# VHH binders against NADH dehydrogenase (ubiquinone) complex I, assembly factor 6 (Ndufaf6): the designs that were tried, part 18

Target 1, 289 residues: NADH dehydrogenase (ubiquinone) complex I, assembly factor 6 (Ndufaf6), of Mus musculus (Mouse) (a2ail4)
Amino acid sequence: SVAAASGPGIPGSHLYCLELLRKRDYESYLCSLLFPAECQRSASALRAFNVELAQVKDSVSEKTIGLMRMQFWKKAVEDMYCDNPPHQPVAIELWKAVKKHNLTKRWLMRIIDEREKNLDDKAYRSMQELENYAENTQGSLLYLTLEVLGVKDLHADHAASHIGKAQGIVTCLRATPYHSSRRQVFLPMDVCVQHGVSQEDFLRRNQDKNVRDVVYDIASQAHLHLKHARSFHRSVPAEAFPAFLQTVSLEDYLKKIQRVDFDIFHPSLQQKNMLLPLSLYIQSWRKRY

## First folded at step 4 (VHH)

Design Q19 (framework vhh_7xy4_2)
Fold by ESMFold2-Fast, scan of step 4:
Structure Q19 (fold): chain B 289 residues (1-289), chain A 121 residues (1-121)
Amino acid sequence: as target 1 above (289 residues)
Amino acid sequence: QLQLVESGGGLVQPGGSLRLSCAASGFTFSEYAMAWVRQPHGKGLEYIATISSDSGSTYYSDSVKGRFTISRDNAKNTLYLQMNSLKPEDTAMYYCARVDTGLSDYWPDYKGQGTQVTVSS
């Protein structure tokens, strides 16, 4: 219909983003609901974009198809900045966020480029490589989230960098049982070598001391980044704090893995936190991260 | 440079006692909670005792409660663990660990090289 051909827009594109988050990133769905009302839609668009990119590696059987999907998103971002977004619900919502908040194109492109480089089924060579991946993906996502909140602050950016690294490391740890069941291990090779641990040890679900030491070192690095981010909290404007609500789940995972003596395969690590909505609300009310 | 140096480990008979010490340097010791963590060969880490920065609060695992006492001397930058009524299952490498003073930060952000405690006849 001619009447339905009014500019870039898809009825239900916002609902599509919310359903994508509810199904594939429930934590981000809950966090988005605690943003200022005028920012909720844009925050949801950013997180839905992250889900679309994060799922490529696990959803495609061939690297070539993954590369084509990444090239779609690169062109989508290029076209958004020319006011010509593709007719795809996440892209439409992201385009609206870009226009509303003058989002930095470089951060969006950095996320796509880093995800594209990581389409290979190879472990990180070092903790540094994992942290670089985390900075370029989760860090960039947090910088964009700060822009949605109208925050332009050096201390907020520094906190976001550390929180992004902590999130990326925890995501790697949390995914280890899933990846090992598919005969893959992405944990940093330098840490494994330091403790005399091979990828085969994780494939066999080995719980020996040296395997736990690997998990301990990696988890401790995530905790150190979270602690460092918190050391700046008095210098960070309160308007930034909604961007950092996911630290609640980061801390929960780190406490749980410590409690099970760094047994990455312990069933309790897969359990849903039924109190997560309440914990996020309390964190939001207390103005901390 | 942050450093934790443990001492006082050794071989002891069941029912015996040992006192572990940890010398801290490179940070303001009085601002941090401290912990003793142990690791038996081939097993995971166990938090056995934690003490707040001002000694006002202590925690003990059920396995050592009533037998071990954690203490600190902030003037000497030293952490102690008095171990009484030692059992063979107390055999482990014992690590001194620095813990954040914050309520949420329960984690050692640094641990020393450890001191071996062996309880056998």
Scores: ipSAE 0.000, ipTM 0.125, lowest interface PAE 18.4, mean pLDDT 84

Design Q20 (from X22 with W33A L99T S103L P107L Y109L; framework vhh_7xy4_2)
Fold by ESMFold2-Fast, scan of step 4:
Structure Q20 (fold): chain B 289 residues (1-289), chain A 120 residues (1-120)
Amino acid sequence: as target 1 above (289 residues)
Amino acid sequence: QLQLVESGGGLVQPGGSLRLSCAASGFTFSEYAMAWVRQPHGKGLEYIATISSDSGSTYYSDSVKGRFTISRDNAKNTLYLQMNSLKPEDTAMYYCARTDYGLEYFLDLKGQGTQVTVSS
């Protein structure tokens, strides 16, 4: 078991963030444990903030309620920069991270604004639109994580941009079975059209060749971004590498999806990687991404 | 200087044959699985054939199985695609590709491509 680190801050708020990650983003929970001790709490706060925002679309019945939740977070961020955070566990921990690391407000606001725009049930029009969503959400989150790590480096930012896009794309793929069960499909429309695939094909869990080709194209774009980020790893400061530990799960998903011949509905894609903690530790020790 | 250079494309009548070649340089060719992929105008990439590093296993998409043959010559660092019984729907830009180590279906490196047009 892992105990919460005690120190400057509110123990209840920190524990809330850790429990939220254990339940909703276990991978980020494990990654945070491999950060430098002085950065772990702030890293957990950023990931908990991301969970709070990501859950809104799937947890609310009406867009108006989702908009109210987004307005809460916009005001919370505004007030944090005036040292007046709301009494909400994630907001308190995020406020402490903002003060400790001088986090860039623009990145926090960009995440909220992008999530708010995406409260509609509309699929992405294109792969570019999905990549823009990924850049503005996952990318911004990685830029903030680099700030927590004290890294100010153009190569690290460039790697974070590509890794953020890869993570966002894979997250969209991972969520497709869940969304299809709720009669929603968010996969890029231009890729579907190129292969003669309709949203109905995903709703019916169709795994004909053309549907697998759609999944392949989308997964290949995530792979391209991961490969690009890795191509200049020698130029990235080692201090940045903890921010990129999630590439382990990203690569694991790409290995699994190819093994099932890009059948996005295959049951094996839902099983947990029992070796993930070991794989993350090994990658952290090797100082690569 | 990692390079894949394709050749052998061109215009061919339906029912005809073409042999594509790919010269690899800048890496140890014999250590990588290789693929041929194609992209028709305005469409997505399609995997058509893959061959393991030792030629021990091959994969073909259903659209080309029985008509195309992938092969390699590790001593010459060259990948081949023999294309028989060509159809108008085979018209596409054909790319030689190196697959990622351990991610054999994902492209690690792709050449500039060679155009194949099947038309009367």
Scores: ipSAE 0.000, ipTM 0.326, lowest interface PAE 13.3, mean pLDDT 86

Design Q21 (from X22 with W33A L99A Y101E G102L S103G E104H F106Y Y109I; framework vhh_7xy4_2)
Fold by ESMFold2-Fast, scan of step 4:
Structure Q21 (fold): chain B 289 residues (1-289), chain A 120 residues (1-120)
Amino acid sequence: as target 1 above (289 residues)
Amino acid sequence: QLQLVESGGGLVQPGGSLRLSCAASGFTFSEYAMAWVRQPHGKGLEYIATISSDSGSTYYSDSVKGRFTISRDNAKNTLYLQMNSLKPEDTAMYYCARADELGHYYPDIKGQGTQVTVSS
């Protein structure tokens, strides 16, 4: 066993992953607590890995440094399948999950490759490009989560694909005020052009009807994916449902954006859901997602 | 150092009652919301009950609603869970957890918990 702790008596690699999630992905931290006990550590490792990769774009000033960090993770994944993980706490916990659940290497590599391709400041050309990004990142993460849960099922994979796409779209929408404040806009260009909206409209926090229509079209696509995933929930094995706890937050955001008439800059959209732990518990008890 | 110490668990017959306690130290107890969380053997954690810092608000999961009562004594830095009409399904390790007044939870299990076993 490879130890990732620094110094005697200091918390090990698992606690590092939990603290990373608590600070940077609180929703995934809460979701991990509702997994079967034997799966919690591995689920946390997968989400911590996702946080490490997601933070690269926002934490580095130069694309070259981002590329070097992605190359680190590609080598880390290659090496952990040879039982030689680097002494980095997330990599060690991920390696343990790979060994325990025989995780598919292709899904891990697909996440890294997709994140690497999207290190630039360019908007998605189309909704299709955004959905492909979501499938390759969030979708791959959910496929790995299903493997942690021991689920090998076509309907579960189909639901995961749709939920991953909904998550990627909502994440793009939710991040728009943050990125606009830094003079970046990643919303799909084809949808913007269709409504006569420019990136400058988002940089100026324009609330005109055509801007709201762009947000409506994008949010509606996320809603359709979530609805599609739910349309066959009776065919999805119950053992898969912990992987889909994130639908609570997806539905909450989609309801909130509708209530503010698709004003992406409305301050209520940035408010924390104070009942999230309770809402996640309730969903975990129900046979739904 | 933040410390939470659970006690009061044990073996009880179906239909019986138990009162769990959690002694808190290392932080200003009266400023934080608190929760009870349980973990059946080999299964995930579930939130059972929560209580606001001033006891003005409480929440219960559907599985325990009407049977369990959460309460606190801020003068004694102690959280309680009164469990009535216990069922075999209530068998689990019970932990207390801290949350801030904004509803941010820190459900890190610091203590060993207290085991509740309901059997005949």
Scores: ipSAE 0.000, ipTM 0.097, lowest interface PAE 20.7, mean pLDDT 83

Design Q22 (from X22 with W33A R98T L99S Y101E G102Y S103L E104G Y105W F106Y P107M; framework vhh_7xy4_2)
Fold by ESMFold2-Fast, scan of step 4:
Structure Q22 (fold): chain B 289 residues (1-289), chain A 120 residues (1-120)
Amino acid sequence: as target 1 above (289 residues)
Amino acid sequence: QLQLVESGGGLVQPGGSLRLSCAASGFTFSEYAMAWVRQPHGKGLEYIATISSDSGSTYYSDSVKGRFTISRDNAKNTLYLQMNSLKPEDTAMYYCATSDEYLGWYMDYKGQGTQVTVSS
């Protein structure tokens, strides 16, 4: 006869993470399936954590509720490093990943802090501010993903930094039509001012050359980061490449926006890439980014 | 209809104690995580404490850890906050909130609140 106390476990916590990704971040769901089997669960936990934080801004109408959700995650991270995770499925799966891979707490806290600061309905003041946001969110996620893959390499970290910035910039561009429909514009103010473009121009879905030039400058910055990361890909260990599978979608978006002459409102930019699973599989097989 | 009714607030001196209650109705209380949050005049909402549906897990903000205790009575559909060693900075409107435990512990509803004033 054995008496047992329930530990901090939730039935179906892994399935909860997978379903969250399937519904809210399908690309990350597909990428997780291409990770080494022993890393898939932890990779899914990291991306589910990102979804929980990312959706706060869009899912709450009041900043104060968003701040409370961020306080929950900040406390959850503090407590999981004391081996006392909250009874919440994503937090439990993240705690398991932290234990398994000795994940760096600083990166998790950096994501939360940056997302908390970004709860304001204010546009980025500059391209630098957007890049800092991307580095602290997407970059931190990639550093943690490299830790899951067991990669400790300077060149892998450099590639992750550049890819994270490119991903954050493209995410901002990709979300612009959605946010404009809700009377919000988050594109960098300094780039807009440089071209004589106001937030109203995006709200009106303006296709004038100066609006396209804003989009061109921002997209070009993402392209430069991707190009820089690729310039030393031969120095990056192949074990790191699963962390960079998102570059498939990143490159696809940059090619599409170029084809439509940087018209950010073109309908083709919102169309689902039906070949994405095949493209991800091929990139995974070729071991490149 | 879902209702949360907070009570137990009042005026106390620094170092004093208060016990807040939240009476819940209109939903299956025993299936939801519950939280206490506060809002000082002219400031944003501050998380205080959360308790799981089965009382198996409790979490506290660093500002109240060791001074406040969250508890619940599922048979009575009631949430409690025991507040000890009260400080002037604890002065706020206190709210209880319900959250879906499996969907991220977010507040689904907030009651009218109960005012706590800590003043000499």
Scores: ipSAE 0.000, ipTM 0.170, lowest interface PAE 16.2, mean pLDDT 83

Design Q23 (framework vhh_7n9e_1)
Fold by ESMFold2-Fast, scan of step 4:
Structure Q23 (fold): chain B 289 residues (1-289), chain A 120 residues (1-120)
Amino acid sequence: as target 1 above (289 residues)
Amino acid sequence: DVQLVESGGGLVQAGGSLRLSCAASGFTFSSYAMYWGRQAPGKGREWVSGISGSGGSTAYASSVKGRFTISRDNAKNTLYLQMNNLKPEDTALYYCARLDYGSEYFPDYWGQGTQVTVSS
């Protein structure tokens, strides 16, 4: 039959997704364990897909190789909706999630398109540009996660948009020491200019007050998005809350950066949160974000 | 111990056609997706077209879609690229590549390439 011709799954594709998360997105790995059992595999597939795309910019020395990877994923998504996924473990698991939950193709394509667009850019020109990137990547990922959870709700989508923006901003901040060590700076240029800070200041790991002020403004924007998402939590269905477990790590980072007076290069910011599994379990049990 | 050997390149006038071949050895050819890539003078490698192990699925870069056709003969361990309506912009060294499951979607073996030059 046509269904038989579509091809079987790859043995161990789910385990591949879990190992990828454990190694490269440990927070998402922990969060996946707290999803409803029937949703765990699909949630892991979405996060593994995000890891595949996120790694491209940091792992390739040539833009052409990055474009080849993005072209692969665009075609893979197109083929998934024709029940013809490529023989790649993350793609197979994503295809299964697409079929099981009727995932919206537009959100998957939006993630790929935004990641591809950012292969050309060396830094965000503005805070608005960073927020748009966060909305199109992290926001789309959260909308898909809500679909996995069976949630179709305007307030849940609104919360996801704000949490996605907070996550994208915090990810940019958290990655700054790593990128600076590789002579790259992606922090919003308009905020840097406002405080008289150059990209070279981050490359030299400058801890002066004006650099801290840049970090403060960017972190404050993430905090405001998180506060906004929480302001209407009573209107969000409880079934949506597993999608927002990442707010635990967002809040942890924002508290830590404040304690070190917005010194983005402080060693404590790179330390693993040993209490994260416990904090995630407690938040999951209490059903909050 | 994987070997990929390309052939079929040459000089051709704009609007012309060429058929490239890639002879594969050292692995079970039908179990692997295969890709054609190219490298223009002074530029990095660019993906052109891909085909699944069975030949049932194909993909093309937008720049070649409708003009190039990828195919394979698993009995002969050979990959093909039929190039029609060639443009000067298609001038490049064309590589055959294997996509290993363990390397995900990225080609892990490339042949040495065959030169295609399209005169304007």
Scores: ipSAE 0.000, ipTM 0.122, lowest interface PAE 19.4, mean pLDDT 84

Design Q24 (framework vhh_8ghr_2)
Fold by ESMFold2-Fast, scan of step 4:
Structure Q24 (fold): chain B 289 residues (1-289), chain A 121 residues (1-121)
Amino acid sequence: as target 1 above (289 residues)
Amino acid sequence: EVQLVESGGGLVQPGGSLRLSCAASGFTFSSDYAIGWVRRAPGKGEELVARISGSGGSTSYADSVKGRFTISADISKNTAYLQMNSLRVEDTAVYYCARLDYGSEYFPDYWGQGTLVTVSS
């Protein structure tokens, strides 16, 4: 058909992306539904791509396999900019988004490169290293999302950078109970040292004041980034706001961790927010982040 | 409704000590907010010297005062304290008690009226 002349396609590739998000990143699934209709498919493709990369570290038992999967995605991105995407549903949908919105290749490559480096399984040396990782992964993803929305604005990029850092920090905090159960701790070492806290304290699910102080400092940094992004929201074009719907879940986690006095192991922190769809809809309607 | 009232400032000789108090009303100390001490000296601008979580847990200090100043809170009295030891001429400033939204040390919700600390002679 005429459509086939425009490049490869997989029947159901969009549905594959939506199913992947529903299973592995439900919050992004809900957010994608609130994008402008013409942007929903591309937004879903970007988030599905992020899921494919993010789950590699937790899904493979051997670093070599993880490296091979990252190399697959690096080549897939290189090839899709030559209109030769691999026959893989997320890659096909991402390729369509790249063509539709002229997505910046450097941002896609930056995400892959940072995820590949993170396969070394090292704790962050400092809060700055965590923020750099967050900027290169979550930040890049938000810059691409702004491109999908047709937004080219300095204030929107500045907000995206801060929101990306806040998201990366919160993701690290949220994952701490899971990783601790597997005898791993990724929280910034400089903050832990400042409070006299060792990795062993997290492995034992220690709730002493000094452990909570570590969590407080890290959560406070995420909250500061979110507050900073919000401080100039009037300067950010409204067309950018769908990219920042994730701030609802981000703020929800920060409020919850605060309410449990920064006990990172409190069971309520792992509970799904049943009102999330309504909260996202209301934020979208109010044009806020 | 929210008020922060500082007390304890005054004149002291170099090497001396002062204890500042901050009585809060209109809200209860909790994990919702941190309490900070911000000083303003002519020509130097504002400096956050000490911070304590509203629950009385976490504390932090500016490098200029580490080892000399101690912040504490009495949750039952809804009062924060700044114990200032080994005072120096350069510690001369108006000291403000501030309620800080957690994660933000730059945008306090409320300030006290300030208390003057003069280290001289």
Scores: ipSAE 0.000, ipTM 0.197, lowest interface PAE 17.4, mean pLDDT 84

Design Q25 (framework vhh_nb_b201)
Fold by ESMFold2-Fast, scan of step 4:
Structure Q25 (fold): chain B 289 residues (1-289), chain A 119 residues (1-119)
Amino acid sequence: as target 1 above (289 residues)
Amino acid sequence: QVQLQESGGGLVQAGGSLRLSCAASGFTFSSYAMGWYRQAPGKEREFVATIYSGGSTYYADSVKGRFTISRDNAKNTVYLQMNSLKPEDTAVYYCARLDYGSEYFPDYWGQGTQVTVSS
């Protein structure tokens, strides 16, 4: 039996968010389970919201339909702050999180606006553009997650900014073999140009040294952000650490890509980490990121 | 190629009933939520009902208790049973495919079927 929502809303909206994460963002599902009990529901709502927005690009036939879906979410967020959320399971759960934690509307709007810009399906012009995308999406999610955890701290915000950028860069790298198989390349154009590499080199799955050098530079930037965030970890409140559990997967990918000499097409990079639940639990227990 | 084809629209008297059907093709029907929307002349398109992949349903307040959405996964078809029709229900009714996380915003539309309720 499933309990109905206590007020106006959709029965089973929380379970809907958990199922969405379990199927479409399993890592975030696992991370949510390690949050303080009173924060789990709101953390799941934020990640389910991110899944809704991330899926638009892959699930729509026309850019115009994608834009309409983004406009739906902009209106949904506007209406939530007027206490009038739409009757959609993720929107209802997000509205509850907004009310419970007084979430900053600007961060939610920044995620939507950045995802809308990305519907153009073009490669990033520069590493800076990729980092800006990461800051506005992953960074905003981490700032909201810190608000859910009740953390208001400059060092936590600084760590979140760097971790968000590392996450966005690694996500771009991790997705490259998938996108290349569909004749798309999103890697920063300026880094490619510096090494004499074209998008065609990635479409052909070229493993020459210059292609590896592009991957090395991009991965090194992610590593630098993670290292920077860790350099002041003792100044970050322990209460913030659940927000940063995704660093486990970030570090795993960075170590794997290094071991294969930055061959982004190496089959081992696509292998699932079967020990991820245990690794996340250990990270949570150690209070590290 | 995703295709949605509505049928069953027409003229009915107030208090009457109509059943709309939507035949879907080009995708794994059982994996998607399906919805019905309507658009009256001079009005914005509004949500009517959805049925999730697991069989759960949700309705707009204006139709709750009068309309019933259902699906037949073997036939790749979603239905809208409309009872106790009112003149205010007069609209073009659209079938839509909904992604798992987008119950209120469809990614594909049918061509629509006209429903006219006379007083």
Scores: ipSAE 0.000, ipTM 0.131, lowest interface PAE 18.6, mean pLDDT 85

Design Q26 (framework vhh_7w1s_2)
Fold by ESMFold2-Fast, scan of step 4:
Structure Q26 (fold): chain B 289 residues (1-289), chain A 117 residues (1-117)
Amino acid sequence: as target 1 above (289 residues)
Amino acid sequence: QLQLVESGGGLVQAGGSMRLSCAASGFTFSSYMGWHRQAPGKQRELVAKISSGSTAYDDSVKGRFTISRDNTKNTVYLQMNSLKVEDTAVYYCARLDYGSEYFPDYWGQGTQVTVSS
């Protein structure tokens, strides 16, 4: 029954989403506070949903358990569009966002499907494969965020695609020291092969020129996507800009990795930006991305 | 499994007309469909798109090209009139998802259109 299933939800579901973001995606927590008041709750729900999916790979020891969690989210999304969300705080908040903003189901499913495919503990075969992963996850999330903001614009969508790819690439680079400490390397294999670099080089924290060249090529691809998104900035409606606040941290990382001559293992790259709240506020005030 | 098959390309003189067809299988027409083209040495560009309720065109082809669809045949058409030499390109049919019009996930094989002076 649609009426019975569409009951009042879970007490504190919004606060659960905010607490999840504060602990596991602090940047998205801060960004959500800079959205228009009527959009903040839905923006938080989308980012909490992303955290739930992103953390599966790192939080489960067996692929079978990861697949079961992905299957839960696929069914949750199917049921949300029938007004029968599961009694899980993030699912309840996401369902409310879906109803309020008429969110596109395909984007939610695309995120889940891509995360499911990436549960295999394998490096990306190519830069193109990494970009496809970024487009289907971060890109889809940005398209949904634009829908929350009420933005229906071709240039905004084009910017979101490029920013999503840049974000996914930077996330892969940023996570490399963490993954290498656990004997895993996810950097694009084609770039590594081009420079004569093996996975063992990253596991041993090799800082030789060829390893730095791999990092340079990957970081340069992220920089080109960000630059491309900015090249038509004037054509993007200002209402879209809250969706792109994450470019602050994206650019910060790209500047830092350049300053350490692309040494992916330099300890300064893992330091928290203590001025992030101020930087995000200033970016929001200046109306840029 | 989405499959897109283009047809109708070939050689035509400047000022002429040509109609491209794209037969689609394995999907619904509730999403956007479009035509991209790629000229030698250039990147692929979106030239026309169609949704259930609207059409849109790149400024370079507006007024000359018309995109249409036949939902009963699962076919999308691109009617090209007043062709110019600079319209010479490989034309690709694509399924366009919201936010991915410039980077479609599903492409056809492409059909060559050559406009001679």
Scores: ipSAE 0.000, ipTM 0.112, lowest interface PAE 19.4, mean pLDDT 83

Design Q27 (framework vhh_7n9e_1)
Fold by ESMFold2-Fast, scan of step 4:
Structure Q27 (fold): chain B 289 residues (1-289), chain A 120 residues (1-120)
Amino acid sequence: as target 1 above (289 residues)
Amino acid sequence: DVQLVESGGGLVQAGGSLRLSCAASGFTFSSYAMYWGRQAPGKGREWVSGISSSGGSTAYASSVKGRFTISRDNAKNTLYLQMNNLKPEDTALYYCARGDSLEWYFPDYWGQGTQVTVSS
């Protein structure tokens, strides 16, 4: 387990990344299996890096520890570009991806910086702030994934931006029951105010009309971004499509929340999609997003 | 200049029937999926039914399945909802909406609605 992953000169670091994804981001684990063979390792390294950063806020009880974890990753990225990665499995695999694909350092740093800002546990003031967070995290991750695939295309970047925003919005919605149980609410304040909804309504798990209307507006914004990305899919090179396999899960969540009339606390929203592997395989075979 | 105009609502007794119509203009009606939704006072927005662009596929919310029938006339740019065996719980503002597919109830346009009130 640990011994295999930590051996110098032994590629147990790749297995560590795959196991991290299997446990913490199963969707990305499945998607990695559908990438071109020469890209799979680098794609899994990027997603494992995202898991390491995303879990900081939920896994540490004190902001100071979170800040130390973010400082570790900033230094790790700086050192990678000097061919001196730290002895950490995800960092080693990310360093290999950086060298193989000439990954843009700015995108990696943008992800870390944005995650660090959000350690303050502040709710988003507006839908625009949530979209900016999504662009800087999920968007940057997709730009790096396109670099792994060898894609340099403005239409692909445009699609990645919209898909990243849709993913960030859906992630915020999906996490709301978990955060509310810990007396935290991150949903955009401007949308809540527009419908006369307070943070207390989510803490009390209210399912009233105005709360559902907030969820509807936020989910609709994610749908509009996905729709926009798809509106020019014929202009996006097919080589980019593996980067967008996550649209399957975005679509699945949006279908489920619609079926429960935008009741964000409905238990079915926390259930695994048992057909996800088949749906991802079919989308990959059809070469679409 | 997309417009959707609903009609046919009114007051009916429980067990009665109503037929709603939606007149669409400003777009190629036959190219879009269409939906009926409803909104009751103090309750969230509820999807009722959907129909594919050709009319070949339909879907219904479990609360109305077997009682309501959605249909369309692409030559007349009109959407219909036949409502049978109405219950007091069906009391709501009913609106039609345009969308991309039968699976997505995220309309880009919707009408002002027509009120349906079912008395016991």
Scores: ipSAE 0.000, ipTM 0.343, lowest interface PAE 11.6, mean pLDDT 86

